# Ledger of designs, part 14: VH-VL binders against Rho GTPase-activating protein gacHH (gacHH)

Target 1, 179 residues: Rho GTPase-activating protein gacHH (gacHH), of Dictyostelium discoideum (Social amoeba) (q86l99r1233to1411)
Amino acid sequence: SNKESLPFRRDVIEKVINHLRENSLDTEGIFRLSGNMESVRGIVKSFAHGEPNLSFEVHNISNALKHYLRSLDPPLIPYEFFLMLLDARKNEDAETIRNIFWKIPSDNRVVLTLLVDLMVKISENSNVNKMNSKNLSIVFGPTILKPRTPTLDRMALMTETQLQCGIIQTFIEDFHYIF
Below, E stands for the ipSAE of ESMFold2; O stands for the ipSAE of OpenDDE; V2 stands for 0.75 times the mean of E and O plus 0.25 times the DockQ between their complexes.

## First folded at step 4 (VH-VL)

Design v40 (from u05 with light chain G30S N32Y G50E; framework fv_umesolerbart)
Fold by ESMFold2-Fast, scan of step 4:
Structure v40 (fold): chain C 179 residues (1-179), chain A 117 residues (1-117), chain B 107 residues (1-107)
Amino acid sequence: as target 1 above (179 residues)
Amino acid sequence: EVQLVESGGDLVQPGGSLRLSCAASGFTFSSYWMNWVRQAPGKGLEWVSFISSDSSTIYYADSVKGRFTISRDNAKKSLYLQMTSLRAEDTAVYYCARGDWEYFDLWGQGTLVTVSS
Amino acid sequence: EIVMTQSPATLSVSPGERATLSCRASQSVSSYLAWYQQKPGQAPRRLIYEASTRATGIPARFSGSGSGTEFTLTISSLQSEDFAIYYCQQYYDWPPTFGGGTKVEIK
């Protein structure tokens, strides 16, 4: 009965993303460099209580958002969309990816839109922050898009991971087409 | 039967290394956060390390950071603690504990690690 | 780190009597407080979590109360199998920390 999940709080996620949009776009290694483990955990607890503590340095806040999103069950992109998105990416079918995006439940879709918009803005400043669309896709692919039942086959896992990252990269690079 | 069984405890000389194992059965191991908690002879409980269900989040007590490594194998339903640079103060019974994040709802019987010359 | 202080270190009671154990946190831990029982040679056993919620299979004679910094574990009508060491633990913040324990022994 114990699961690695926290309640989905759209209002909290919006506040955190808005804070990062204002404060993190020129921060080197944003989302990739680790924060202080105790601070990150304390911030995640504040998210679960509905009152995000944003008084910490930016790497702690960005890592808290990653941890919070990773802990969601179901994930930000619900389980039912996993295989169909991977299949569309394998076929290099951006139109189908766009059609699937618009079938995602509205609260999840709004949060995903805000998150990807943040990733777009970070990638546009990659000459300063060193985080391009590929770097961001490695961070967020496995975080917001995952199967209900993970594969134990190493080769299949590698293929799935590449497609997960490819979907996030497509979201960033084709943002104005998809969103 | 829902249980955790530790193994690997031994007598080791200072500076040595030792690997502890914890075998889970009777529950979906891959859905739970896991911890190592230790207890020195005649003393209280001390949290040692945490690992999330997918290994993406790992924490260590300051006393063991840089010397101990926690890991898990969900296919084998096993948790591990690799200990290096062991010191006399690491002498303790080491418990594998299932976490509901931070409180521990299931404990193994423990495995004794003795570090002495 | 949050420091947990238990009192008394040792509590001597007779079977059938009530035992009251105290746990104090150095700062507010809200209701994120658990109690464990440990018998000689055994692993700890979870009794209470969320300050007052009794774990599955734990007898009704065990009850927890308190919030913030002051917590109490009460054992009504003590049985012979209840003589053990009891630990409180906060999980409000990292790292999770335990009290020093209260030994409940026969008078």
Scores: ipSAE 0.000, ipTM 0.445, lowest interface PAE 14.8, mean pLDDT 86

Design v43 (from u05 with light chain Y92E P96L; framework fv_umesolerbart; at its last look DockQ between E and O 0.84; V2 from the best seeds 0.00; counts 0 for: pae E 8.5 > 2)
Fold by OpenDDE, look of step 5:
Structure v43 (fold): chain C 179 residues (1-179), chain A 117 residues (1-117), chain B 107 residues (1-107)
Amino acid sequence: as target 1 above (179 residues)
Amino acid sequence: EVQLVESGGDLVQPGGSLRLSCAASGFTFSSYWMNWVRQAPGKGLEWVSFISSDSSTIYYADSVKGRFTISRDNAKKSLYLQMTSLRAEDTAVYYCARGDWEYFDLWGQGTLVTVSS
Amino acid sequence: EIVMTQSPATLSVSPGERATLSCRASQSVGSNLAWYQQKPGQAPRRLIYGASTRATGIPARFSGSGSGTEFTLTISSLQSEDFAIYYCQQYEDWPLTFGGGTKVEIK
């Protein structure tokens, strides 16, 4: 909620994603189930120092990544793309979503591509890990795609959340088309 | 023992407000999505609201949008449902339901909410 | 929303007989379909998820089948404790929706 924002570290994120790609594809509830909060905090701190501590159990590492991404300001998907993506999702316009994605800054695109690629791989093994594209979208939608100014209207917030999740789901399900 | 226990059900007049609570025990509450599901007397089941483990994603049924608010306190292992502008059609047993995916693998005993003039 | 329709509303079956319950979705829900059992005065209990996967502790006489828009819950040999109301529920899309239920009663 009021946690301190951390700097964007592409190199760290890539290392963490690679680790999860190798060690989490068959983990039930990956990114959904919580880890030990003390461990998670320690791992997040290691991210800030530039050397991720990957010696922990995979749920701790995955949760650390979630918390780290959530703390980014601006978010992984910069604020200026938020409304455009939501509008595109409202119109079920995958082409527009694709076009918007390729306007995202290069470092962010690279990380986003790696992250969604991981989600795709996880979802392909959903019969084992129980994390399909929909579940992953619920986890990451509000985590990496946020408005600059949060809405105070509850009805609008619900619609917004659905669209956020829907966009991530589109990224996963139409990965090869978009990325 | 793994369980959910609802509380807060009462008799209220139309237009009134009520807050339901659900206490979780026997499992890592913060790891699970939570839901409210209600059942009118002699009727079927109706999903009411969803909240993700970290409260980042929340959904409501159209019938309660703008009137009900779902929230959770993971430290207290508790789920809440704040109900406002209650109507007769909100009369039901309200169940706290743990989510496994978007289906429900653990239910509380339910708490009865009666809205009547 | 996706409308779930269960049939029949009431099913009368003798103990030891096969019971077949139907659930239809207004649009495809893939395999994102769960079944619940509810006895009088009790909370629902999950029986099946993923259209065909039995939950832990559920007897083998319960089985789920189907995909898309047509689903079936089968009780191969009805036991005395199986007389209850059964609900299907889709989780393909929000809002989550239940069927109207099928009451399985003793013939």
Scores: ipSAE 0.220, ipTM 0.757, lowest interface PAE 2.9, mean pLDDT 93
Fold by ESMFold2-Fast, scan of step 4:
Structure v43 (fold): chain C 179 residues (1-179), chain A 117 residues (1-117), chain B 107 residues (1-107)
Amino acid sequence: as target 1 above (179 residues)
Amino acid sequence: EVQLVESGGDLVQPGGSLRLSCAASGFTFSSYWMNWVRQAPGKGLEWVSFISSDSSTIYYADSVKGRFTISRDNAKKSLYLQMTSLRAEDTAVYYCARGDWEYFDLWGQGTLVTVSS
Amino acid sequence: EIVMTQSPATLSVSPGERATLSCRASQSVGSNLAWYQQKPGQAPRRLIYGASTRATGIPARFSGSGSGTEFTLTISSLQSEDFAIYYCQQYEDWPLTFGGGTKVEIK
């Protein structure tokens, strides 16, 4: 919908996630530490052509994936699931979160599964890479789960952000139950 | 030199507004989570607000929710705190603090905000 | 919120003596605890994170221990420059919270 949005390319995202799973688990601050902005822009542009340029240093690739996911419209978790996921998290209802996950469209669900599996593996190696489930939730919560209409009320937005992060933590911590 | 330099502290009337700034130098500002922490005269440290590297995740202490807004400009390497509806209990030295995750490895020298009639 | 309680409020010790500071959390924070030193008129300085990891450049006389709800900061041989207020901070959950501080004064 927005001219700044990139098309959803499942094949591209899968290749990038697979590369990061193989090359980033021991990297300190993965997804948090910045890459070279020029390199990141070049990598993101390569996504439009279906063959991601993975010859760059891992922080450039991870930041490119983050920017790509953030630019998706609709987001990786489609808008229709936003409020119901936040409500389920507010009630600490992992069963409802699982039921909602399995209603997500197939391509989005496969990509989400690969992304969360990567986050699980990163968090399991947090003694080395220093990115636990809470740290990863701060990066990915608002990136892959957001409302169609931005929340303007400051108080509501703060509660919303905490719940978005909480859902990603639930995905990581309860991965084998939900996925 | 790696440093954070704060500015904007002033004497303000209750109900007034102030904008605090924090200028970062000597490190890749866009790689770090940033925080504001305050300290009332003669009292302890109180965490105020958090912002992630890309501004996508923001948290506030309950005492400032709805009144303060944290923001950052990575191109200008600056962190901001917009304060509105100021109260006497907001009187404090406000520190800009760099998150080495959720614990702080670099602090500014602080800027004093005094809310008084 | 997770409430952090530090004790004692004030500790008076002679140079060369061992000082032990306590920090208690109202609920488990795992090892997600940091310690800071603040000298009068100065910004805080990070000493310890992850309950026991000493920050770069911090003298070996400073050590942290504990997990869950009970934590200690130990200064093995107190120097005159260690006169300061010490704060613990949990980062297990939001909001981030600090203890009330322990003032260490040289006898």
Scores: ipSAE 0.349, ipTM 0.793, lowest interface PAE 4.6, mean pLDDT 90
Fold by ESMFold2, look of step 5:
Structure v43 (fold): chain C 179 residues (1-179), chain A 117 residues (1-117), chain B 107 residues (1-107)
Amino acid sequence: as target 1 above (179 residues)
Amino acid sequence: EVQLVESGGDLVQPGGSLRLSCAASGFTFSSYWMNWVRQAPGKGLEWVSFISSDSSTIYYADSVKGRFTISRDNAKKSLYLQMTSLRAEDTAVYYCARGDWEYFDLWGQGTLVTVSS
Amino acid sequence: EIVMTQSPATLSVSPGERATLSCRASQSVGSNLAWYQQKPGQAPRRLIYGASTRATGIPARFSGSGSGTEFTLTISSLQSEDFAIYYCQQYEDWPLTFGGGTKVEIK
């Protein structure tokens, strides 16, 4: 259904990430704390229209980015890469993760690189913003990496969630190797 | 004023089910990661489950995986724990705990679950 | 899973004296350690996070130290309200784990 999905707009996402990079590194709880939901909904709508409205308090913008990324279909990391990345994470195989990353379409790779670079910068300032790499992995794991067909098995979902978060952890920890 | 209040603890038979609730007040519930922590009578603390602020990330202790389901309703400022296939070992006071990151800065007073035949 | 071991299980001290509580992790947790106090019939409350940072409203007589695998909670001059059970908790890795507790009681 079209009510759940939004179009991928590289130019919008780049603008939003760059704005956050300039304005959020000192913000306590960035990506963890909620925003004003009326504002967040309006900002997400502006992303979908291709003209992001960034004249809001930074928590509203970060929450809007999370919601926008979650609503992409296909997701930022296309469905075909899901199982390969999870298997590579199971085996703690960063080399294979890097090889898979470079097969992702170029527009998606650029956006993912900018997003993970933002996470690295936030985590490097975690003494101030209180968001380390593990905290960020909790926020972004299922947001950007998801299966084409969600499992109904609760145990399988728990395992998938742990691996999804682990992929984000690997991206942050090994950023310069992978990206 | 800032508080967590658990409810739903009861006496149940082994193999039974029970749903715990936690009502939050006095803070922006949707901004916080939430947890369940339990304490068996005369024993120490055991972390049970975690849920992120938007429910996108969930973890369970191995002892409860497949039997317990954590959930939240941010509009109702409520946290839940659906327990099934209960065992004697699940007998405990269950605490709702607000995460300041991965450590707990606010605790409820707990609700007692007793699993006994 | 990271196992947290607290010692001693029980510590008998006189009011006004110093109490020293130990917590050891089975592998390094860096500074990702919290301490909690629990009085009979009550929920735990957070005393220390980040191994050494006192939570808001916690008296200065409580201090935490250590890193890696060895941690200490010190209560420099015990007050009557400090007789309780104390737990350490690591948050370096999942699952989150607690120590078994140290009961601080009147000698």
Scores: ipSAE 0.013, ipTM 0.657, lowest interface PAE 8.5, mean pLDDT 89
ESMFold2 (binder alone), look of step 5: mean pLDDT 93; pTM 0.942

Design v45 (from u05 with heavy chain S31D T57Y K65E, light chain N32Y G50D; framework fv_umesolerbart)
Fold by ESMFold2-Fast, scan of step 4:
Structure v45 (fold): chain C 179 residues (1-179), chain A 117 residues (1-117), chain B 107 residues (1-107)
Amino acid sequence: as target 1 above (179 residues)
Amino acid sequence: EVQLVESGGDLVQPGGSLRLSCAASGFTFSDYWMNWVRQAPGKGLEWVSFISSDSSYIYYADSVEGRFTISRDNAKKSLYLQMTSLRAEDTAVYYCARGDWEYFDLWGQGTLVTVSS
Amino acid sequence: EIVMTQSPATLSVSPGERATLSCRASQSVGSYLAWYQQKPGQAPRRLIYDASTRATGIPARFSGSGSGTEFTLTISSLQSEDFAIYYCQQYYDWPPTFGGGTKVEIK
């Protein structure tokens, strides 16, 4: 079966992230609660057309962003950075993570910066919205960082998953150092 | 059209192993997080396992951790549950279900696993 | 884990009458609650999510309410096809847990 992916639209993603920054920081379960599937699909379609429809409930908009990012191929963090980021996280080497971040192509890097800044703001309000850095890392780890060729070894897969989430958590917690 | 179909349920002796499969059709399987949920005869629903769209994130219920392994093949649009060290209390209809661990919007019809001597 | 308790275990209602089903959580789950319908020999079907949002295609006679620890599913005018077992499920905390179910029987 054919995998359908959407084009990378930096301007659209920026508008959606800015909308969520203004409207979602105090929303309980933001990015965790699933939206209405039909609404989410309609919003994602508007992203492809360059004019994001932001008139929907915030959970539908956040899930549309999540779905859109998940559909990107290559992913937001390009495939070539996957193993080197996991290795840097395994070694607890924040300086190497920072150096790798600055090698990411500029459009991807700007979008990643805006997305992580949103995650930082959400985590700062976790007493209200119930989404701390670990919760957000679970949502976004597999969404924006993945291997070109997935492993079939279950123990390796579990280790990779922990490191993927760890990278996103490091981005959030060390934001002012890395970004 | 939009469907999940489970298979592989069988009668197995305690301590045995069994592999369940779930075939997806009518939607882009690789875009969705998938789950296994079971229901013992005459009992309620119990969540068993979760796998993210690219297999990066995997969780298990405490009752099956270390014994069951969830996996997926996005090219074949299939979800799997490898069960080992089966116990009588694992006897149940096993459903595959689409969605986040949060809630489930599409369910298969289930496949019966009976663990008995 | 969060324990979900449903009551009554069995509810007998005449066609056209109102049915009210209760679901209680052992701790607050906010509005992170879903309701499912399961007919004999069939898979569960999602009715409600976020405590009160009807899933696409679900008839208006089904409504959900509540927050925190106390939740209600209401069927305003019961029809013969509503004979089923109904389950609530929390997704506030890991792992997701289901109630024991309420069987709705038509008199």
Scores: ipSAE 0.000, ipTM 0.455, lowest interface PAE 14.2, mean pLDDT 86

Design v46 (from u05 with heavy chain S31Y S53D T57I G99E, light chain N32Y; framework fv_umesolerbart)
Fold by ESMFold2-Fast, scan of step 4:
Structure v46 (fold): chain C 179 residues (1-179), chain A 117 residues (1-117), chain B 107 residues (1-107)
Amino acid sequence: as target 1 above (179 residues)
Amino acid sequence: EVQLVESGGDLVQPGGSLRLSCAASGFTFSYYWMNWVRQAPGKGLEWVSFISDDSSIIYYADSVKGRFTISRDNAKKSLYLQMTSLRAEDTAVYYCAREDWEYFDLWGQGTLVTVSS
Amino acid sequence: EIVMTQSPATLSVSPGERATLSCRASQSVGSYLAWYQQKPGQAPRRLIYGASTRATGIPARFSGSGSGTEFTLTISSLQSEDFAIYYCQQYYDWPPTFGGGTKVEIK
């Protein structure tokens, strides 16, 4: 939701995701609940400097990751894959989604794999944390997959966001097939 | 006190428009996903629309797509439903509902919309 | 969409008796199932979520069970304030859908 473009730092993102995988699976509303804004800003600043500060409460760390990913330009899934993923999802074509995934640049693909693996583990523990694949798709759909130029039509925007969420839900539910 | 209060329900002619409001108090409104749910007289519950905490994700029931618009103002702690091209079948009590991790944990009292000639 | 079917449509019971309400999903919804109580002229109130977890403030006489496609709400010793309409709702997939309701009325 920050408009400033932050540098893509694969190693930093990996460290943050690994920390959340170890510490957040039992946390109710993980990624959905807001953290303390000043703490989140400080954590995001540490990401930009290459040394993530992970000493904060888990909701602050998860929100910092969400904010950081949302601020990436280009997004985690590069713009060139946006329309083709939406078309594949509209056609319920998991094979094409898998083929597109494997064409994503390697640094982005590795980060996406770690992020989706975290989402799978969170969703498997949804009896405790209350975050199923649908909930996670709402959080990450518009965060990591978006068009270069937003649509002008409200109804088209709604359809696009439903498909964006659908792609993330497919990644989680068909993880072992796609990844 | 944690509460949701709807307003804006009225008698309206078919083809008309109406705006519903829902005022939240007693909790951090900006943390929650919000929904509209309706109930026709003597009938069951029907989900109408969803909006995420930051308005980035919006869903509508097929019966209202293209006619209704959900929106929110986090600074004013308010949820809205703009209804256009109203039909007799839209006659219902409209509830504002807060979504926690396990769906609808808080409901407003409802506001009645009657679409009749 | 996932279709939720409740049975019976109407259940007539005496105070102090056990009431058992059924809810069926057209496909598996895991444990993503909530139960709501609605009294005449009032908004619905969430009783159970996650198929079996009682919401805060809900009396122990209400219990939920089931997973997948078959769910049950049980009221162990019916009180006068329990005469109401009860709705099940799946939140496994979009759109969230409700059952048609079961009216629990005095015999």
Scores: ipSAE 0.014, ipTM 0.626, lowest interface PAE 8.2, mean pLDDT 88

Design v47 (from u05 with heavy chain S52Y T57V W101Y, light chain G30D N32Y; framework fv_umesolerbart)
Fold by ESMFold2-Fast, scan of step 4:
Structure v47 (fold): chain C 179 residues (1-179), chain A 117 residues (1-117), chain B 107 residues (1-107)
Amino acid sequence: as target 1 above (179 residues)
Amino acid sequence: EVQLVESGGDLVQPGGSLRLSCAASGFTFSSYWMNWVRQAPGKGLEWVSFIYSDSSVIYYADSVKGRFTISRDNAKKSLYLQMTSLRAEDTAVYYCARGDYEYFDLWGQGTLVTVSS
Amino acid sequence: EIVMTQSPATLSVSPGERATLSCRASQSVDSYLAWYQQKPGQAPRRLIYGASTRATGIPARFSGSGSGTEFTLTISSLQSEDFAIYYCQQYYDWPPTFGGGTKVEIK
């Protein structure tokens, strides 16, 4: 029970993602550049109450979504899928990654699908917004996919991070196949 | 004023260790990805290391992997590079640079590291 | 890694003349290309990003063009303060890589 652990609210996340899909595709550095810290905190509090406040500029809303997803425990991709996804990516096995995706609980899977669809649309407009699939994978890899206990070995952590980012990049680039 | 200021560069013997620091001011340091980029005397630019805003993602150039460690302290608005097992070819001006690992929009003035006996 | 090649290594130009610098990537980098200016004893300064977008405060005489594998930086009317080394840099793929630089010097 972490003090910043927030309840998983599918309806709130869906509303926020839909807002970003409509308003963020041309925004340079979307998800990478920060918003105003006080605005972000206020928006996140509104998410916890089920009534998202979307009357802020897009960087504040995108950072609030990122903070909210990072605060989920268990994470958006439940802990039980972490090692099997990393192993599938290590073997460059897209079919196994697809099979694992379809084993994710339905509410989490729907949210993940909407989030990755947004990432695909952002990456397709990267000539304007400067956020390609590799940039988005750095943002979302550690945000939605993480081990229950932190990895302490330096070399293992580097390999783990590469695989975490690689999974998100695979989701974006092979969206048509996996989702 | 938006700026980055490096410090810690010195003359060190081969096999030695050195810690570089970079102090940020004028922007929300905790929101940005940070990098170290170096330049050997009379040579071009070479990317060294990347660290994500919360330290969860870290990358190193193959030339420094296993010898250098990047870290940050968001409360102190500072970036660090711990260098060990230094070699003559590590001699360079080391720049602290803001951006994502592929893009650099703000640079410090640099700090000179000389590895020589 | 993506290899960036700049040409010429040295360009001799008189003040008021046009300077054209070339940068080529070993594979497509789309428009993920930046240009930097470096004067002796100074840190690099970003001029252009996204292949053609001028950074804030950069004079209109600097312009970038190109996409894919071939890029150009143009200085339309060279001023005395423009004599410097210019670097291109791709940020399409890891690791980010720089060209070897083009030194723009007085003729």
Scores: ipSAE 0.006, ipTM 0.578, lowest interface PAE 10.1, mean pLDDT 87

Design v48 (framework fv_umesolerbart)
Fold by ESMFold2-Fast, scan of step 4:
Structure v48 (fold): chain C 179 residues (1-179), chain A 118 residues (1-118), chain B 107 residues (1-107)
Amino acid sequence: as target 1 above (179 residues)
Amino acid sequence: EVQLVESGGDLVQPGGSLRLSCAASGFTFSSYWMNWVRQAPGKGLEWVSFISYDSSYIYYADSVKGRFTISRDNAKKSLYLQMTSLRAEDTAVYYCARGDWYEYFDLWGQGTLVTVSS
Amino acid sequence: EIVMTQSPATLSVSPGERATLSCRASQSVGSNLAWYQQKPGQAPRRLIYDASTRATGIPARFSGSGSGTEFTLTISSLQSEDFAIYYCQQYYDWPPTFGGGTKVEIK
């Protein structure tokens, strides 16, 4: 939801992702399991300072990152790329997805690269953490990629959600080709 | 013919203003990022400003922030750079440059000279 | 910002010889590196992108290599029209930044 948007802070997001990369790869249900909501709010508040508080249990930090990314308006992947990415995914066209990725503004693209690299590392350790590429795509698809005007058509929404998740899954599985 | 043509370069007093234009032809202008890149006499290349396809993302070099404004008119296939509070250090040939699929510059105009001096 | 350093500043070489130009990034830029050629009074011309992909119309004697922080442009058999200033540019992160240039001149 974008009712209360926080400013995009690339340096903060990078610090949080680096912390999770070092501390979360063996954590069961990372990004899926909920943290303590008051702790999550406190961590998100620290992001506004530019000095993220990473002294909390890892599920609180991962949920804070998820909440922060969901609050971004425009989203991490800018609105202008939404339909073209969905179309490329519908056509199973990884080359076009790669080309579109490289059109994303560099601050967003660098953050997206770090985020997907983290997702790749988590998925490689899915035997321990139970979070494979499909599981991560369900978490991050709607979080970082969304339309400017949401559809009111139920069937169209279902199709869009499947394609959103499919794009993130493609990012993870074809990481070294796309990124 | 795929080309970019700059205009508007002139001699300007320090503190003055100047507007540069870049006319695009031979390609779908609205599908490309556009940039201004400058080069001071006898020096290297310096990126100045970026604008996305729909003007939703705009970036400036720290040296020009607050003084320069980039804009585009997709219907007119034109890119602009409004320069204010000009300094001697802004003296340069200004190039209009097209960002390709991956943010490297695949098409450059011939440049327009801006000289800031008394 | 990412600082690009080119060496040498000036390279003197005879026609027909090999020229090797270096470009170094202050942090990893992956393969997001382009090379440009600029002759006096002219706009830059794109030679190489993605570190090693030659642009359309660029002669085969030009080749790029490298990844991460260390990049090289090689001109295998220098011709008279190749005497120019060459710039590297990273497009990994904003702002895009250029090296200071290497002037290739007749020995």
Scores: ipSAE 0.006, ipTM 0.485, lowest interface PAE 14.9, mean pLDDT 87

